# VHH binders against Mitochondrial mRNA pseudouridine synthase RPUSD3 (RPUSD3): the designs that were tried, part 11

Target 1, 326 residues: Mitochondrial mRNA pseudouridine synthase RPUSD3 (RPUSD3), of Homo sapiens (Human) (q6p087)
Amino acid sequence: LGVRPVPEDAGFGTEARHQRQPRGSCQRSGPLGDQPFAGLLPKNLSREELVDALRAAVVDRKGPLVTLNKPQGLPVTGKPGELTLFSVLPELSQSLGLREQELQVVRASGKESSGLVLLSSCPQTASRLQKYFTHARRAQRPTATYCAVTDGIPAASEGKIQAALKLEHIDGVNLTVPVKAPSRKDILEGVKKTLSHFRVVATGSGCALVQLQPLTVFSSQLQVHMVLQLCPVLGDHMYSARVGTVLGQRFLLPAENNKPQRQVLDEALLRRLHLTPSQAAQLPLHLHLHRLLLPGTRARDTPVELLAPLPPYFSRTLQCLGLRLQ

## First folded at step 1 (VHH)

Design r09 (framework vhh_rezetamig_d1)
Fold by ESMFold2-Fast, scan of step 1:
Formats: structure tokens, C-alpha cells, sequence
Structure r09 (fold): chain B 326 residues (1-326), chain A 123 residues (1-123)
């Protein structure tokens, strides 16, 4: 979409009124049995194909700043030799005509999510903006707004989610686990108190479109925070299994259920999404870094809004569920 | 340009404490935009995150190592350090110090690291 000036204290209401859902239908196209998820990166993508995909994902360019709409599943950083956003920045810079300057990442949606990536070809600009975002977060001023579709509707229309979280090593995998009543020793040993703000934008078909603003940084924080609301994010195959249901009543399952399981959706939701259980097990995480507030050029200038449009599979899900970002 | 350099003994006896220091040059360790960490690579294995520290002194450790690891920062010397207690042969690795940016809301990402220092645990 691009860049628009927005007051720093605008909040969720102003943002919602400036957004429109992508035009689309939840209609199935192609032969019977085809996957319905448009907008995902192809499997076994080459380095050159990734660069082409990222170049096509540029949503804004202004001075040294380049904004991408990152596809879900692409890691930002990784092990040596792994194909990541960082690993292709030199080639992406060349493809964008930046021969004497290499792009640096300022802020990005993580591997698990889709959405905004802010890059700068100017190291000084990158450093200044990186400091701005970290300072704003520490001052509890939200600059990042995610859109998510949840299985279930939060009991409150808006609120704060607080949880003490730790990484726990379970059968070779590090998973994010809530800690009840953390001790002083727990905090000193790395258990972190986390905070997110949420607002329900729309509801339909037993699902909600929610806006999420993280005020702390922790692995899988937003997915786990929604699980604690008993409303796991659609496509969350890591943490959704922690929510159980008996006769329509939802509850958190015991710690034994911390192991990842592909998300299982009820029959009514599968019908609304036009998905088989097998297809739903491949549903991408419906968590999208939609909005980012940049500082104005002068201290008292209005902040600048960056927006990334929703990926096609996300828009399809909204259309199927009758949800609108209005 | 920012440079990180590891220093400390290359040989540590089993059951003793491994102590390493990272010296930062070309940039300040006093920055709320960054955190400073340790990662290691055992022979024939991938990179393992050990832990990190902010200039405020706040620490976060790998759960599998948290009972043995301590990371500290000395902003006046522009350095940060690793202590890993009760070492065994499994702790033999190349140890790297690294600077991380808070560039995602999902956590730990490395942007710059030192050249690495080999630490062998042997009697």
C-alpha cells in the first residue's frame, strides 16, 4: 500500500477506518484437490527465484528506505548456507539498482509471520530507526500492529495480555511455555514478563479478526498470548493444541500437551473455509505485520504509517469467514 | 567498523569453569538497540545459542545451559564475558561473541560476530 501520515496516538479505531480489505473471493480455482493457499513461497526455491519474489514484494521506496511485504515462512536470519532474507540482501540490493549500497534490515516480520520488512540502504538511517523502534517498545509505545485471525472470539473486545514466558527444551525442540507465579530466581535466570495489546476488529463464523501490538520481544509471544485467551491463531501448528474443547467449552490443557501438533479445526469451520482436514493441517499462520509507525522527519512531526497488504490466502480466509477490516 | 574479539584460555580441565571475554571496538556496547551474546559450534555440529545480555545487565540463557552459564557486561571497558561452570568434553567448541539487533518481535537474531575462539575441554 504505501506511506500515510497518522497521529502517534491515533490508536486502533483510526487505523481500521483507513484500511480496506483486498478484493477477492473464497472461491476454489483449478482442478479438484488443488491447495487453496495462494501467496506462499514455492517449495525448493532457488536463490535467484527468492530475489525475484522479494523484488516483486516491494510495496514502497522512499529515499534510502525500501519496504517489503515478506511472505510467511521466510526466515530473516539463519544458519550459514541457509536461504534467508539476510542471505539474499546483496543480490536484492543489486536487483534494485543499489550498486554502491547494501540494504540493511531495520524491522521485520519474523519467519512464522508475513508482512512488513523495513530496509535501508543508508547505515546511519538504519541505526537511527532501529534505536527508535527499540526505545519506543521499551517506553511501551506501540509502533507495530499485527493482524491475526483467531479460532474463537476473545471474551473482551480489547485488552492487555500479560504472561511470564520461558523457552523450554522438549524432545529436541525449544518451545515457549507460560510460567505461573515466576520467582525472583526465575526472572534472574531468563524467564521474561511479556505484554501485548489486542483489539477485536471484526467477528464472524466463530472467528475473530484481531489487531495485536507486542510491547515485549519473545519467541512466539503473539501465538502463545492468543492461546492464553483460548483463541489460537489460525495456522498455528505449534501451540494451538494447548487449547482443548469439551461440549463447546474451551480450556488450557496440561503441560503434557506442550508438544507441537498440526491444528485441527472443527467441521463447521472447515466447511466455511472450504478445506479438508488435510488441507487445514497445511494452513499458513494467519499472523501478519500489517502496520508500522515511523517517526516524522522532525521531533514534533506526525508519525508516518507503513502498511503491508494481506497475503492472498489471508484475504481468502477473511472472505470465507465474512470478516472485514473496516 | 564494529569488531568483536574473543579472548580467554583455549584449554579448560573437566569440572572447571570456562571464562571468555569479548572486546568490542568501533562501536559502543551502551546501546538499547542491541544485545550482546555468546554462541558456540561443537565439532561437526551446528551453531548453539548460549545466552545474551543487554547493556542494562538483563540476561537470557539457553534453557539447556541456564544452570551453568553466567553472562556479564562491563560498559566502562566496552566488553562482555561468559562463564560456563562444570565443563565436560561436550563443551568443546568454537565460541563466538555476537551483537544482535532487535529487528523482529519474535526474538533472537544475530547480525555481527567475532572470529571465534576454540576451547578444548581435556585433562
Amino acid sequence: as target 1 above (326 residues)
Amino acid sequence: QLQLQESGPGLVKPSETLSLTCTVSGGSISSSSYYWGWIRQPPGKGLEWIGHIYDSGSTYYNPSLENRVTISVDTSKNQFSLKLSSVTAADTAVYYCARHYEITYSGDYMDVRGQGTLVTVSS
Scores: ipSAE 0.184, ipTM 0.557, lowest interface PAE 4.1, mean pLDDT 83

Design r10 (framework vhh_rezetamig_d1)
Fold by ESMFold2-Fast, scan of step 1:
Structure r10 (fold): chain B 326 residues (1-326), chain A 124 residues (1-124)
Amino acid sequence: as target 1 above (326 residues)
Amino acid sequence: QLQLQESGPGLVKPSETLSLTCTVSGGSISSSDYYWGWIRQPPGKGLEWIGHIYYSGSTYYNPSLENRVTISVDTSKNQFSLKLSSVTAADTAVYYCARDLSGEWYEDSAFDVRGQGTLVTVSS
């Protein structure tokens, strides 16, 4: 009493709280919360460590079917001696108690994608499901749904992406290249007409969360389809450099400039993601096989849905950008 | 320096079984990293995937051909083979054996190492 405490900022006479709620703030996630890319496989894994990681990645097991949530960066096939999904299937089969019933790949995405991998210990079941997926594609019924985060927002909220694609060997790397108006000779030499469906789920900070459903299969189809929409996938260090920007307006660069280059993000996006340019150059591809539809037990039964949770780095990106799945 | 070489008869009569063998040299077929497959190119058409096999004997076939196709592997001879039953003039094509690097079963873009091809004509 009689004491006269001087409040901080006393000249204004208010107890106004200047505490900002960070806009688009990312919270740390994963076991090493200080690292921006939690959920990635460690470099130089041993064969045993890879088998342990894949056993921990099992998301469903019913009868002969085993479903994995594959980490980004794991090749399905590769050079002799390389650690790949295929190279460890015998050891994975043993670790899961499958004596003399070696797992076979029914469906998997490429090295750079994360998400669902469908395996079967029964060759007849694998063949039946492969037939189901092929028949569904021919009937234009999507069975696979990918989630992607794009740099840029597609002009349409949903639609179809069609492109003729070829595989071209450039500077020691196989690259997917679009072909305008393919000739009959081009088709005979391996050019394929490709089709994907897309739907924008959410938008924020100049980015979109997109669902992608391929109705054809071609190497890097979904990444190239998003490049053709002028909205490259975040972490696409192979094809994103094909999109140029001037004063916010996007365009496709000439084919002679289609060399692979680490993705460069603008300063506003780097700030939103809380990444340095160096960290952004290491960003994993934000393309995740999230959902697969399997046939029901009987032909008239409702299809069975398999879901793979998003990797921690993917969830972190969504939080930074203010995007929500559904 | 992996090489694949097709062998088998170049002429097959309608309703009979087409039989081809692929011999692998410069590398082992007993590899967990690869599938081994067959593709064909009918005159004036694109490449068509027939099927592939893993060294364990596990097979995957093009659903349009599955009722007529059998692929087998002989790891002791470093070979794999194709049998296509009940052939018609529509089965006339250049047949290639190939190594599948992708693990994805799509029609032709996954096959980086191929044999030279062998023409098979179905005619009476």
Scores: ipSAE 0.012, ipTM 0.289, lowest interface PAE 8.8, mean pLDDT 79

Design r11 (framework vhh_rezetamig_d1)
Fold by ESMFold2-Fast, scan of step 1:
Structure r11 (fold): chain B 326 residues (1-326), chain A 123 residues (1-123)
Amino acid sequence: as target 1 above (326 residues)
Amino acid sequence: QLQLQESGPGLVKPSETLSLTCTVSGGSISSSSYYWGWIRQPPGKGLEWIGHITYSGSTYYNPSLENRVTISVDTSKNQFSLKLSSVTAADTAVYYCARQEYSDFYGTEYDYRGQGTLVTVSS
């Protein structure tokens, strides 16, 4: 894995290269110590242990640019004293031999997703790359491709998902909620029109492997966009409960009636995944920032591609469901 | 159009507290969709994230600065403020207030940014 040149307008239909899929064994949960969710951070990590884990997660290092494959569950930013990616950057910089050139975040996905994190020891390089991503986003040119496994199969093999979203405080929790027909006042008060592109890569066992490209930035956008397609992401314990089923038909429950609930999977899916309901309630979010496009070194150079391999639990899920990443 | 404007003293003595206020116009700080934050650019260097705050008062700080930084919000005045204690010459920078959507971290890139205010730490 590493940085490879690709066309700037490398949408789903222009991707010709085979995507590397890490292999995971689809085994039933066995004796103590034989677990289905390999690749997760241990509970109660110390700062030193987190730094060691992140050092082991480096997938590429070129000049000032350091690329991590961030584990699921690690927040990027947090409150004072909280263990986060940001909080250990000084120690990580030292562990990589970058004493006086401390790493800063160029781009990182949120706590619940896994995958690519771009760090730079050069502030000028970081600023240039951050502006590149912001410009591409404003131009609606995708630079990030996520892989997700969904409960359910989208009706279309590819398309656009558009939704007006806002953050709403419901019963002590900040949740992303869709807004129907937002007014001008709603937009001024923070409702944002959001857009993602999706493409179904493979289907099996009532599930889909989906590539997602966000063209706007909003909290939990990709999870909520898949909920709006009635195909919540596996491991989405925040929003999946908004999809209900009556007489075999799926529908959206009102957001104001649903608090975050651990995802419940049907018996057939549990059997395919070799999981108990209790284990499924601990399933990590199957949303992975797999690919990023970076600008070339010179103004007219071909953009370069960064890839992060899927975490072991994700690969295991794909194996169990008979899904293949191309 | 949303506008952010920094205000505060341009000169601070070493060991004192740097204090800046950001006034927001053309939009509401009371929106639950955004973080409101501070970033700075020391002379000849890139942008450094200082911290941000939610409309409800939850704060997040750069770990290298967290013991010196306090960010507060006043939704009734549509303002938020930065206090950075025990300043040294290394804190000399152009300070920007900024707005960021609740989402994945994009380093120091923000949707809206003030014009910036130069703060010099000198005796």
Scores: ipSAE 0.077, ipTM 0.539, lowest interface PAE 5.6, mean pLDDT 82

Design r12 (framework vhh_rezetamig_d1)
Fold by ESMFold2-Fast, scan of step 1:
Structure r12 (fold): chain B 326 residues (1-326), chain A 124 residues (1-124)
Amino acid sequence: as target 1 above (326 residues)
Amino acid sequence: QLQLQESGPGLVKPSETLSLTCTVSGGSISSGDYYWGWIRQPPGKGLEWIGHIYYSGSTYYNPSLENRVTISVDTSKNQFSLKLSSVTAADTAVYYCATEYVYEGSTWDEFDYRGQGTLVTVSS
């Protein structure tokens, strides 16, 4: 799969007595072992290089369906002429041997998140899958599972996060803002009630590995939902500033007074991650679309599970914090 | 803050082309975060997705309507339009323009912003 095993793992089963036990500590072996940004796309990637990278990121191919493990930082859509996933779909389709049918996006993670992207060369298949996902959400049956590393540990080990959200344009940026007790007029003007399920998988060093399942669709929903839990996602440079701390106690700050800024981590967490403050300011968003459930070929068939391996920087973070995805 | 408004004839004769325009205010159609789409609701029936367009001009249509549908975008006017050819009485419906969040893909009837709707009757 696309995730390499940690350097501390055992070699052979028959030599178990002489093998190291994987403990999840950060590597300190130099450039290859202590790279907090391993797995990110190069800054000046050409169209041809991006197509090659995406072809290498294919995790499943079944009939008209092509599934990618999208790298963090790649926009799905963008400005005219910008290099995006959407803009290179024709070239990607050709590279995969699709002669006349071009791939279209069925489901994707956003620019800042990494993980599964579901593409189809058949419009009818895409339509069927989109209806399946809609039906599942209405039945409160999650189909997408994200993995996130949070700064802080949620008070409950699992639960539901509900929030009314709106999109506001502030200083040239579209920001997701929570709304308390939305009126009927607010809802008619685009305020949406949003819902996510969360489950804490592991905790360590004041951080948590969390699984997130969105049951509604809204820009930056999962990042904002974790902010509302006072546990912002690591690498969230857009919304983490809305969580303030005084004498170790966390509280929510108003969106209008807390504009996007690079995330600041406390000294203990920086030490645990082996990062300087300037390196932490460049940390990629630790939000990964890890699992998707698709319907079988026929309605009565067992659902199909698609998995995207965690990117190397994500795996490094888990190792540094002693967290394990089970 | 985004607001969508449909405009166009409320009566179309059979075999003619239905033409509707959606005007976007409170934001730019070149936002990049949304597909700009059309959906309809026939009297007494559920919502039917017609298609959507990305501001770059890329289009995706409902396969059942694909041969009759054209969606286009005019970024200079902050508008997008629907043309549905060879209409019949079955095309009588309330037509809505709507935004669809790109990262989820299009859904059967979930949209971030939607117009008030415009009734189009196909009758001689």
Scores: ipSAE 0.012, ipTM 0.381, lowest interface PAE 8.1, mean pLDDT 80

Design v01 (framework vhh_vobarilizumab_d1)
Fold by ESMFold2-Fast, scan of step 1:
Structure v01 (fold): chain B 326 residues (1-326), chain A 121 residues (1-121)
Amino acid sequence: as target 1 above (326 residues)
Amino acid sequence: EVQLVESGGGLVQPGGSLRLSCAASGFTFSSYAMAWYRQAPGKGRELVAGITSGGSTSYADSVKGRFTISRDNAKNTLYLQMNSLRPEDTAVYYCARDLEYGSDYWEFDYWGQGTLVTVSS
């Protein structure tokens, strides 16, 4: 895949039509127990094995810019001794023929998401791209497009999701919590007004393939925004339990349901996905940073497009649900 | 033009203390989350400590109880007080401006040039 000129603006419809997905089977071939999903990093991965996996995940190289398709479950930063993207950058740089300690992170998604990661061996290039992304957000121009599979179908085929969000420490974890009618004091204390655009690409089996474009930056923004649409992301074991159902109608549950709980899928969806409840509790977050737009060389140049293919478990989910990204 | 300038690094003996400073200019300092990162020889960069615009702090487990991050909005300065230093703390320390510390997006607006901390033996 890699970097390509974009013939249209940054709108949702541009990207999906020309992507093809590898075929995967929606049938499980292994034992009926709790198997790892295809495309996830192995448990107990060594440092050397992680570097090998990341080298294999390079989707583009252009000058100082190296683009990865990050696997789900890999944190960007963490504790000393923890295997993270940051912790292996020197070894990755060396394996790519660059000087040790040369690569730095320009942009990446969090641990639970998969997809595009921008790295640069040139600090000046990194700084310019960071400024570009900041300016684009302030101008309300989307540069990142995520793909997500939701439990439920949004009522509108496209729209904007706005919410004031804060971080709250609950039962030993930091959780993103919506704030209704934030005061000036709330804003000073870290409450942020957030905005995302969404577009439904396909629907099937009570689920939707959705493109999400964040216009603000906040922890777990896209997961919480989909919860506010009553359509939590598949594999969201942090926020999905905030959506309840009674007599077939979905609604947001009171604040006591803000505690993390492994996602529970209805029996029809479990059958369609060929998963047991236990296996569904291990489903990786179906949120993938699929597309990034970089600036062209001149103002009149079309933006340059970076694309990361979907991970195998994601493609399997789409196949089981009859959803196509194209 | 946004600038972040680190200072206060140097050579110190194990068990010693250092105070790092980051002088910020070119933006409304009080509106942004700030963080300290470090990169040790032969290792990747890691988050050491972060502080939100509202003053909430977070630390890597390896430095909790030893390091303290703080900010002085009137002076547009970020600090890292490092106590009980260990040889493992030897690294180049970087100041970074973040839109929201702990964000799902790892997009760093600006990085400083760094300041070297060497803990001997």
Scores: ipSAE 0.012, ipTM 0.381, lowest interface PAE 8.2, mean pLDDT 80

Design v02 (framework vhh_vobarilizumab_d1)
Fold by ESMFold2-Fast, scan of step 1:
Order: C-alpha cells, then sequence, then structure tokens
Structure v02 (fold): chain B 326 residues (1-326), chain A 121 residues (1-121)
C-alpha cells in the first residue's frame, strides 16, 4: 500500500477511504500444524527465515523510509539472544541492498499486535519523524489508527477512554494495571494518565469492529482500554479474563484475582467463527496498526497516509462475523 | 537534532566499578523514558536498565543488584553505575531515548554511538 495525502488531523470525520476487505469463506483451523490460523509466523523461525519473512512484509519503500506490515507475535525488542525485529535489522538492511546505512526503528506496534512498522536508513529522517510523532501526541492529534475486533459491543458508538495505568510485576509477568485516583507520588513513580479515542465501525454477532486512536503511549494500553469498556479484544489472552459475567451482565474483575488466561468465547460466537474452544484459545490478538499519518515533504504540505492490509486471520474473522472495514 | 553522547567506558578488572554517562540534547530530557542497552561480541543487543520520566527503574536479571540507573534532569544526563563487574559484562553500552511504549515492555527510538566496557585482567 502507498502513501496518500490526508488532513493533518486524523479525526474519524476526516479519514480517507479504507482498503476494501476481500470476500471469502471463513477459514477453519487445520487439524494438524504449528499454527492453525493463516498469516501467523511459524514457530521456531531461524534468523534467516525471519529476515525473509520481513522482506516479504515490506508494504512501502520511499527514499530512506521502509514500511513493514509486522506479523502478530514478533517482538520489537527483547532479552539477550531473543529473535526480535531490532536484532535482525542489520541482516534486513543488507537484504534490501542498503550498503552503509542500517535501518532504525522509527515507530512500531508491540509484540502482540500486527501492522505498520516504520523504519529509516537515514538517522536524520528518523529523528525528524520521531519529533513529528511526539509533537502530534503532545498536541493530542492522532497519527495512528488501529483496527480491533471486540468480544461485545461498546455502549457508545464513539468516545474517549481515559485511565491511569501502571506496569506491575505479578506472578512472574509484567501486567498493565489501572490505578484509581493516582496521587502525585504515583505519577512521579511512573503511573501515566492514558487516553484513547474509539469509534465503532460495524457490529455483528455480538462483536464490534472498532477503530482505536491512542493519544498517549503505554504498554497494552488499547487492550486494557477495551477491557475497561467491558469489550475485550478477540485473541487477548492477557487481559480478557478481567471481564466477568453474571446473569448476562458484564463487570470488571480486579486484576489481582485474574492471571493471564486463554480467552474463552461463548458457544454462539464459536459457531459463528467455526472454532472449537481449544482452537479459540490459540486465536491471535485482533489488534492491527492499520494507518499512520506521516508529515508531508514540506512543512506546509498535507500529511501523507500509510496503510497496512489486515492479516489473513483477521480478514477471515471479519468475514465470519459479517463485519466490514469502512 | 536529538543527540546522545555516551562516555565513561574503559578497561577494568573483575570486581571493579565504572560509571557511564549519557549527555542528551535536542529534546526535553525530563519528559522521556531512558535506557541503557549493551551488545557483547557475537551477541545481539540487550536491555540492561530502564528509567521512566518519573524515576521508576527496571533492570535485567543479569545486572540486578550490581547496576544502578539514574538521571539528572537539571543536567540532561543519564547515568549507569556498574559495580562488581564480571567478564560477561564486556560489551559496547548504548544510551537510548524512548518516546513511545508501543514496542512492548521497553522500546527506544534513538541510540547514541556507544561506549566500550572491557572487563579483563
Amino acid sequence: as target 1 above (326 residues)
Amino acid sequence: EVQLVESGGGLVQPGGSLRLSCAASGFTFSDYEMAWYRQAPGKGRELVAGIYSGGSTSYADSVKGRFTISRDNAKNTLYLQMNSLRPEDTAVYYCAKDSEWDYGEYSFDYWGQGTLVTVSS
């Protein structure tokens, strides 16, 4: 996908047309294999196989800028010896014919999400773009639009989600935890006030296709924000268990009572998706960085739009649920 | 222009100490999360320590209790105090600025040139 000019404010009323999703049948999981869902990276990839996969994932290349459509499950950074996007940048740079300039990460989504990753072979260009994104964030102008499929339908068709969040080490894992009424001490110690805009694009079978625009940055912010709306993202095996149900009514459980658990979907939704409970437990996170706005070449030029197509498993989920990206 | 300039690396004997510094310019230092990464010969880059704008810190298990990350917002400087150094701490150490957390637990969008730390007799 190419870069298109759009208004500087990426607000929902000013969005450019989205790529139409392909029509097709909902795909069932295979009886055997590492990953039953199409579009996922194979388990236990070699370094060379990852570089090949990333080369194939290039969606745009203009001057020093290289844009990838990152697969779900690939971490950007990680522990020593871990296979990550950052760790293979030298090999990726070489495979793309870049002689002396190694690619730098300008912007990327986290491990569990899929979608746009912006790289630059020019340090000056990377610096300029980082300043652009930081300035837009501080001015509360959305530059990133995610697509998500939620279990449940938000009560409002659009709105703002605000929460103070902290990263807490619970039972060997780092989890994002909401903080009610944070003190000044809490803020100084790393608790951040977070904000996302959401818009419901389509609904079907008790699910929603939602556009999410983060105006702050925090680990797992969009997943936790949807949990706070009682509408966890499909494939969210980290935070979805924080939403409980009693007599058909949804409510938020305290994070301390729930460890990460594989998401459980109701029977009607399983039938609609053509999945068994065991297969649904392997469902990839349906959170995709679909659109980024980049600054124009000149200061007075309109911003330009980068788009990443949805992964095959995501498109199939939409088809099974009768949802269309607008 | 964002600039990160590391210093303080050198040759030290096992059990010794070094203090690394990173002088930052071109951005509002106090607003950003900062980190130290390292890359040992024949290995990928690894996160050593991170510090949030509010002062909260995080460390890799291999350095916890031995290294201390700190910041001086008045001087736009990031520090790494390294104590009880071991041969396996030999690496080029990089200062990194993070304006976004979307990359996961820690993500950093700008790197310095690095400073070499060699722990050997």
Scores: ipSAE 0.000, ipTM 0.240, lowest interface PAE 10.8, mean pLDDT 81

Design v03 (framework vhh_vobarilizumab_d1)
Fold by ESMFold2-Fast, scan of step 1:
Parts: C-alpha cells; structure tokens; sequence
Structure v03 (fold): chain B 326 residues (1-326), chain A 123 residues (1-123)
C-alpha cells in the first residue's frame, strides 16, 4: 500500500502515482546510519539468523533439488570464518530435515547479485546438472537469465556484448578492467574474451529493464558489460564511475582514473526513486539471477524452468520507474 | 598472501601418465574452488578441470575420461591425475584458486594463480 499525494507527481487530470518519503527518511535507519532497503539481509546477522533467512528463501524443492532465492550481499564462498552460503550449508541441511553436509552448490549468483541458487542433496544429480550447464555454455546456449535495471537505455533493443577482460589488483581491490586489443602476451597472462547477450524488456524514466545472459564466466562480467554500453546497473558502486556525463552526453572513462566509488544518480532519477543521494549510495545492486533452464527428466522431455521472484527493493524500483517485468 | 606451487611436470612419452600437485600456502584451502588450466606455446590459457569446495568436478571435452581432478583439504593440496597422455597435452599447467562467488556450472572466479609446471609429451 499505497500511493500518497505529492505535488510534483500530480498532473492535470492525473492522480498522484509516486510519492516522496518524509524528509530524511525513506526506509528505517539503523543506529549506525544504515539505510536498509526492503528485502535485504539485516546487518550483523548471526549464523543461526542467516540459516533461518535462507530457509525462508527456499522457492522450490523437488526430489534432491533445493532452490533458494539468495539475498543480495551474501557471498557464496569466502575466507575461513566468514559467514557465507557455503559455510552454513551443514546447518541449512539440518534445518531442512536433511543429514548434515548433504547439500552441495550446483549453481549460484555472486555476492552482489540476488537470485537463484541451485543446491542438491545428491552428488550424482549435482554432477549431471554441472555437466549439462558446462556443455550448454560451450555450445553457446544460455541457461541463466539475469534481470537488471540500468541507468540509461541501451541504443539497441537486443544484442551481443563482447569484451576482453582482465582482473587487476589495484589499491587492495580486485577490479575487472577491459582490454581493447589484447596481445598474445595479455591472453597468456589471463586476459579472457567474454560474451553476454542482452535484451531490453521495458524502458521508462531514462532507465531500462534488461535481461542478461552470460555465455562466458568472468568476475563482474555483467556489470562491466553494461558499463561498456554506457548503461551501468543501478546499485553498481564498483564500476558505474567509469561512465562519465558532460552536458547529458555519456562517455566511457579509463578504469585507472576512475576507481570504485558509490554510484551517483542524477536529480531526476533520485526524484523518481524517492531517494536522497546518500540513500542512493546504499542502493543494492539491481542484478538478479531470475531464471535457470534445467534438462528434463528424460532426454525428450521439455526443459524445466526455475524462477526466483524479484526482491522487494527491486520490485519497488520497477514501480517507481514505471517498468513492468511480465 | 596466497601462494600456489605446482609440481609433478616433466617429459613423458605418449600413452604415459603424470600426477600434478598444487600446494596452497598462506591461507585456508577447503572453502575455495580450485582449477587446473594449461597453456600450450602460442595459445591462450584453457580450463582443463575444475573442482568446487564440495567436490563437484568439471572437465574439458579433450581430457574427459583421461584426467581426474581431486583435492585433499587436510593437506591443502590439489591434484591432477593425467592418463593416456597425448602430444596435444604438451603445455604449462597452472593451478588456480577461486574465492568470492559461484555463478556458473561449478566454476567460480579464479583470482590466484601458480607459477606453472611444464608437461611435455614427446617421444
């Protein structure tokens, strides 16, 4: 519930559609100035609280397969002692009525994205599905579809994004950097040619809802691919600063001169989203692993579709921008 | 901080076998995905085999049925058992460790790389 009247949103013959939150408060603030968005994990979760949250995030169970809708900000793997999906799998397995350490990760979205995580309590099923996904990727058939909201609208309604990418360690941070003309030495040293497909689903308020299908694997590939389209993903606080704007014209800036910084949104977009600049700096990455295609039980069966519903903050963003997923 | 050291490479005749080892130092191994990559002269690096923290494996089509990837978490060591070696398997073999996330079919980001070990398959 509910649209409240706001003078700037009221037009001749039109009821107010969007509303501005009370000044200084868009969402509940934590004691440390934290501004959580609806659907994010609470800050400073205990291990038990994380397991409870993940149990609540189960969207499907069929035989040995357990599908989660992973919240944004939860790493899948990490350093010893770090609270990650992998680190709580034994406790999650117990909470679901399975034996300790039975669940294995088959496929998952990265830390900053939200969405589908496919788990299996059967090693044989996990192996079969991993082979299927690897084979499909090598055949250049997408099995994963991400949804993203971009700042800006891609020039083409659909297409391919190709880029040679390398991972560079700069000032204690691992950053994905595009390489325009990789040499044989560059390829030898780990530069990878990457490919994603994109499709614009809807546009509104200078933003786009896009579907992204990665056909290669590389750190932050989808975020960087959208930056290369001059349409960074909303909530991308790592790479969005590489897109500069002068008098409404967008340009790609060198990675070496544009280190990570919280995303800055223009005044019109802030107004549409009902966010202050400081609140927008806390916006979660609007990149969601929405759909996975699995093989049917038998070779001739239709592929099985797994879907993860959008997190509440993502749905709110779509509503504010007038974008429809359908 | 993380150091990966490959060993076990050498000269072997076609049809022979080798076992490569990768010792991890500087941090814990058990929560990370591991992989073997190779690079032949004049070619780019290619993924040979990957293994998740949970033990799930993936192989390049060219090595399926001949190579086996395995891990020993107690010893912080990754292995590649190579059987029925062919001249086309001649390459420098690299060990790699992934850390942050898992968003593909058993592969994670591989941010840490070893120095490599040379495998030559020739008469």
Amino acid sequence: as target 1 above (326 residues)
Amino acid sequence: EVQLVESGGGLVQPGGSLRLSCAASGSIFSDYAMAWYRQAPGKGRELVAGISSGGDTSYADSVKGRFTISRDNAKNTLYLQMNSLRPEDTAVYYCARGEDYYDSSGYEDFDYWGQGTLVTVSS
Scores: ipSAE 0.006, ipTM 0.267, lowest interface PAE 9.5, mean pLDDT 78

Design v04 (framework vhh_vobarilizumab_d1)
Fold by ESMFold2-Fast, scan of step 1:
Structure v04 (fold): chain B 326 residues (1-326), chain A 122 residues (1-122)
Amino acid sequence: as target 1 above (326 residues)
Amino acid sequence: EVQLVESGGGLVQPGGSLRLSCAASGFTFSSYAMAWYRQAPGKGRELVAGIYSGGSTSYADSVKGRFTISRDNAKNTLYLQMNSLRPEDTAVYYCARDYEDSWGYDEPFDYWGQGTLVTVSS
């Protein structure tokens, strides 16, 4: 038998069991006050205020590597003049004692998700890490673990979600659309076979806390994968409306009939979350890049773990639903 | 440092042509899929055309037969040849390194430039 070599993978079997949080009433007032969405970036943020917020969001800094806990709603890229992570990188670099052009993005979560963003001040380090992530992806070895809260509970406690996806522009919106039985022609035209691993950590109030590990890269993959499980992510105002209900049974609506709509939550869930329907329509996406595995300093070293704490609104949602991450 | 610099935009009459260029630096250009996106005022970003590292191409239905995407790996440059331009092609056009070769992005691209404006008007 002996002791197994430490693997590069971050599979669910290597993680500690999460204890169920005791159920109780969630108060509107508490350490976070009456605000249900504490931790979101304020509207009308100046460039300087955004740089200050990002500097405060640094969770780790070792050598050339700078790790941020990105707030939900901040775009990584955007049109000229728009406030985005890329647009303020020069100012962020200077605020950290670096030259304007020194920081580059190695890995980032998109606008709607929160969590880990990996930056490097060294091009060689960035290249090495990008190659590592590409190799791990092609070897189907998970390096990223997301936390999500879902409306509904997956039928299985863990498993694999596979779907062929394409990006389609429909009526002014870029949508991720599943494709049944893609042909070789479909694949050549940009249809990609996608794979995610999921594990249910805790359940309560008709919701689940789920860990998601993408093994492929595709726009909105994790949101769409949960929709295909008939358990859309809380705050998913893009894809949640694809899940319909008739006589208590959930089913997937055809994409061509289903435009993006603000998520509608049932009355019992609204009461548990202490939200009005209008507040629930503004709920941030509860999808957080919580954990990344990086290669060790030397080839034989154990992978290094980076963690981003959950944003306050996410923690509040877990408390209201009686769910525990750790 | 990854940089993408677009050029070639301008004002053109309906039925005219433009050729957009994107100069790439800071990464091994030949190893990445590349794409052109556009965004018209008040609309979301639309994938216009993509080209994989092996040379295979993909086009939005609205531009098929009119636009041609190509790459020159020796010059680290991406091109978009736009023919038979229409008023509805008016947008800022963005060069992007495709998400296909990036990990962790849930957006349709992981690096893109500042864009180049194309206006199709009489």
Scores: ipSAE 0.010, ipTM 0.250, lowest interface PAE 9.7, mean pLDDT 80

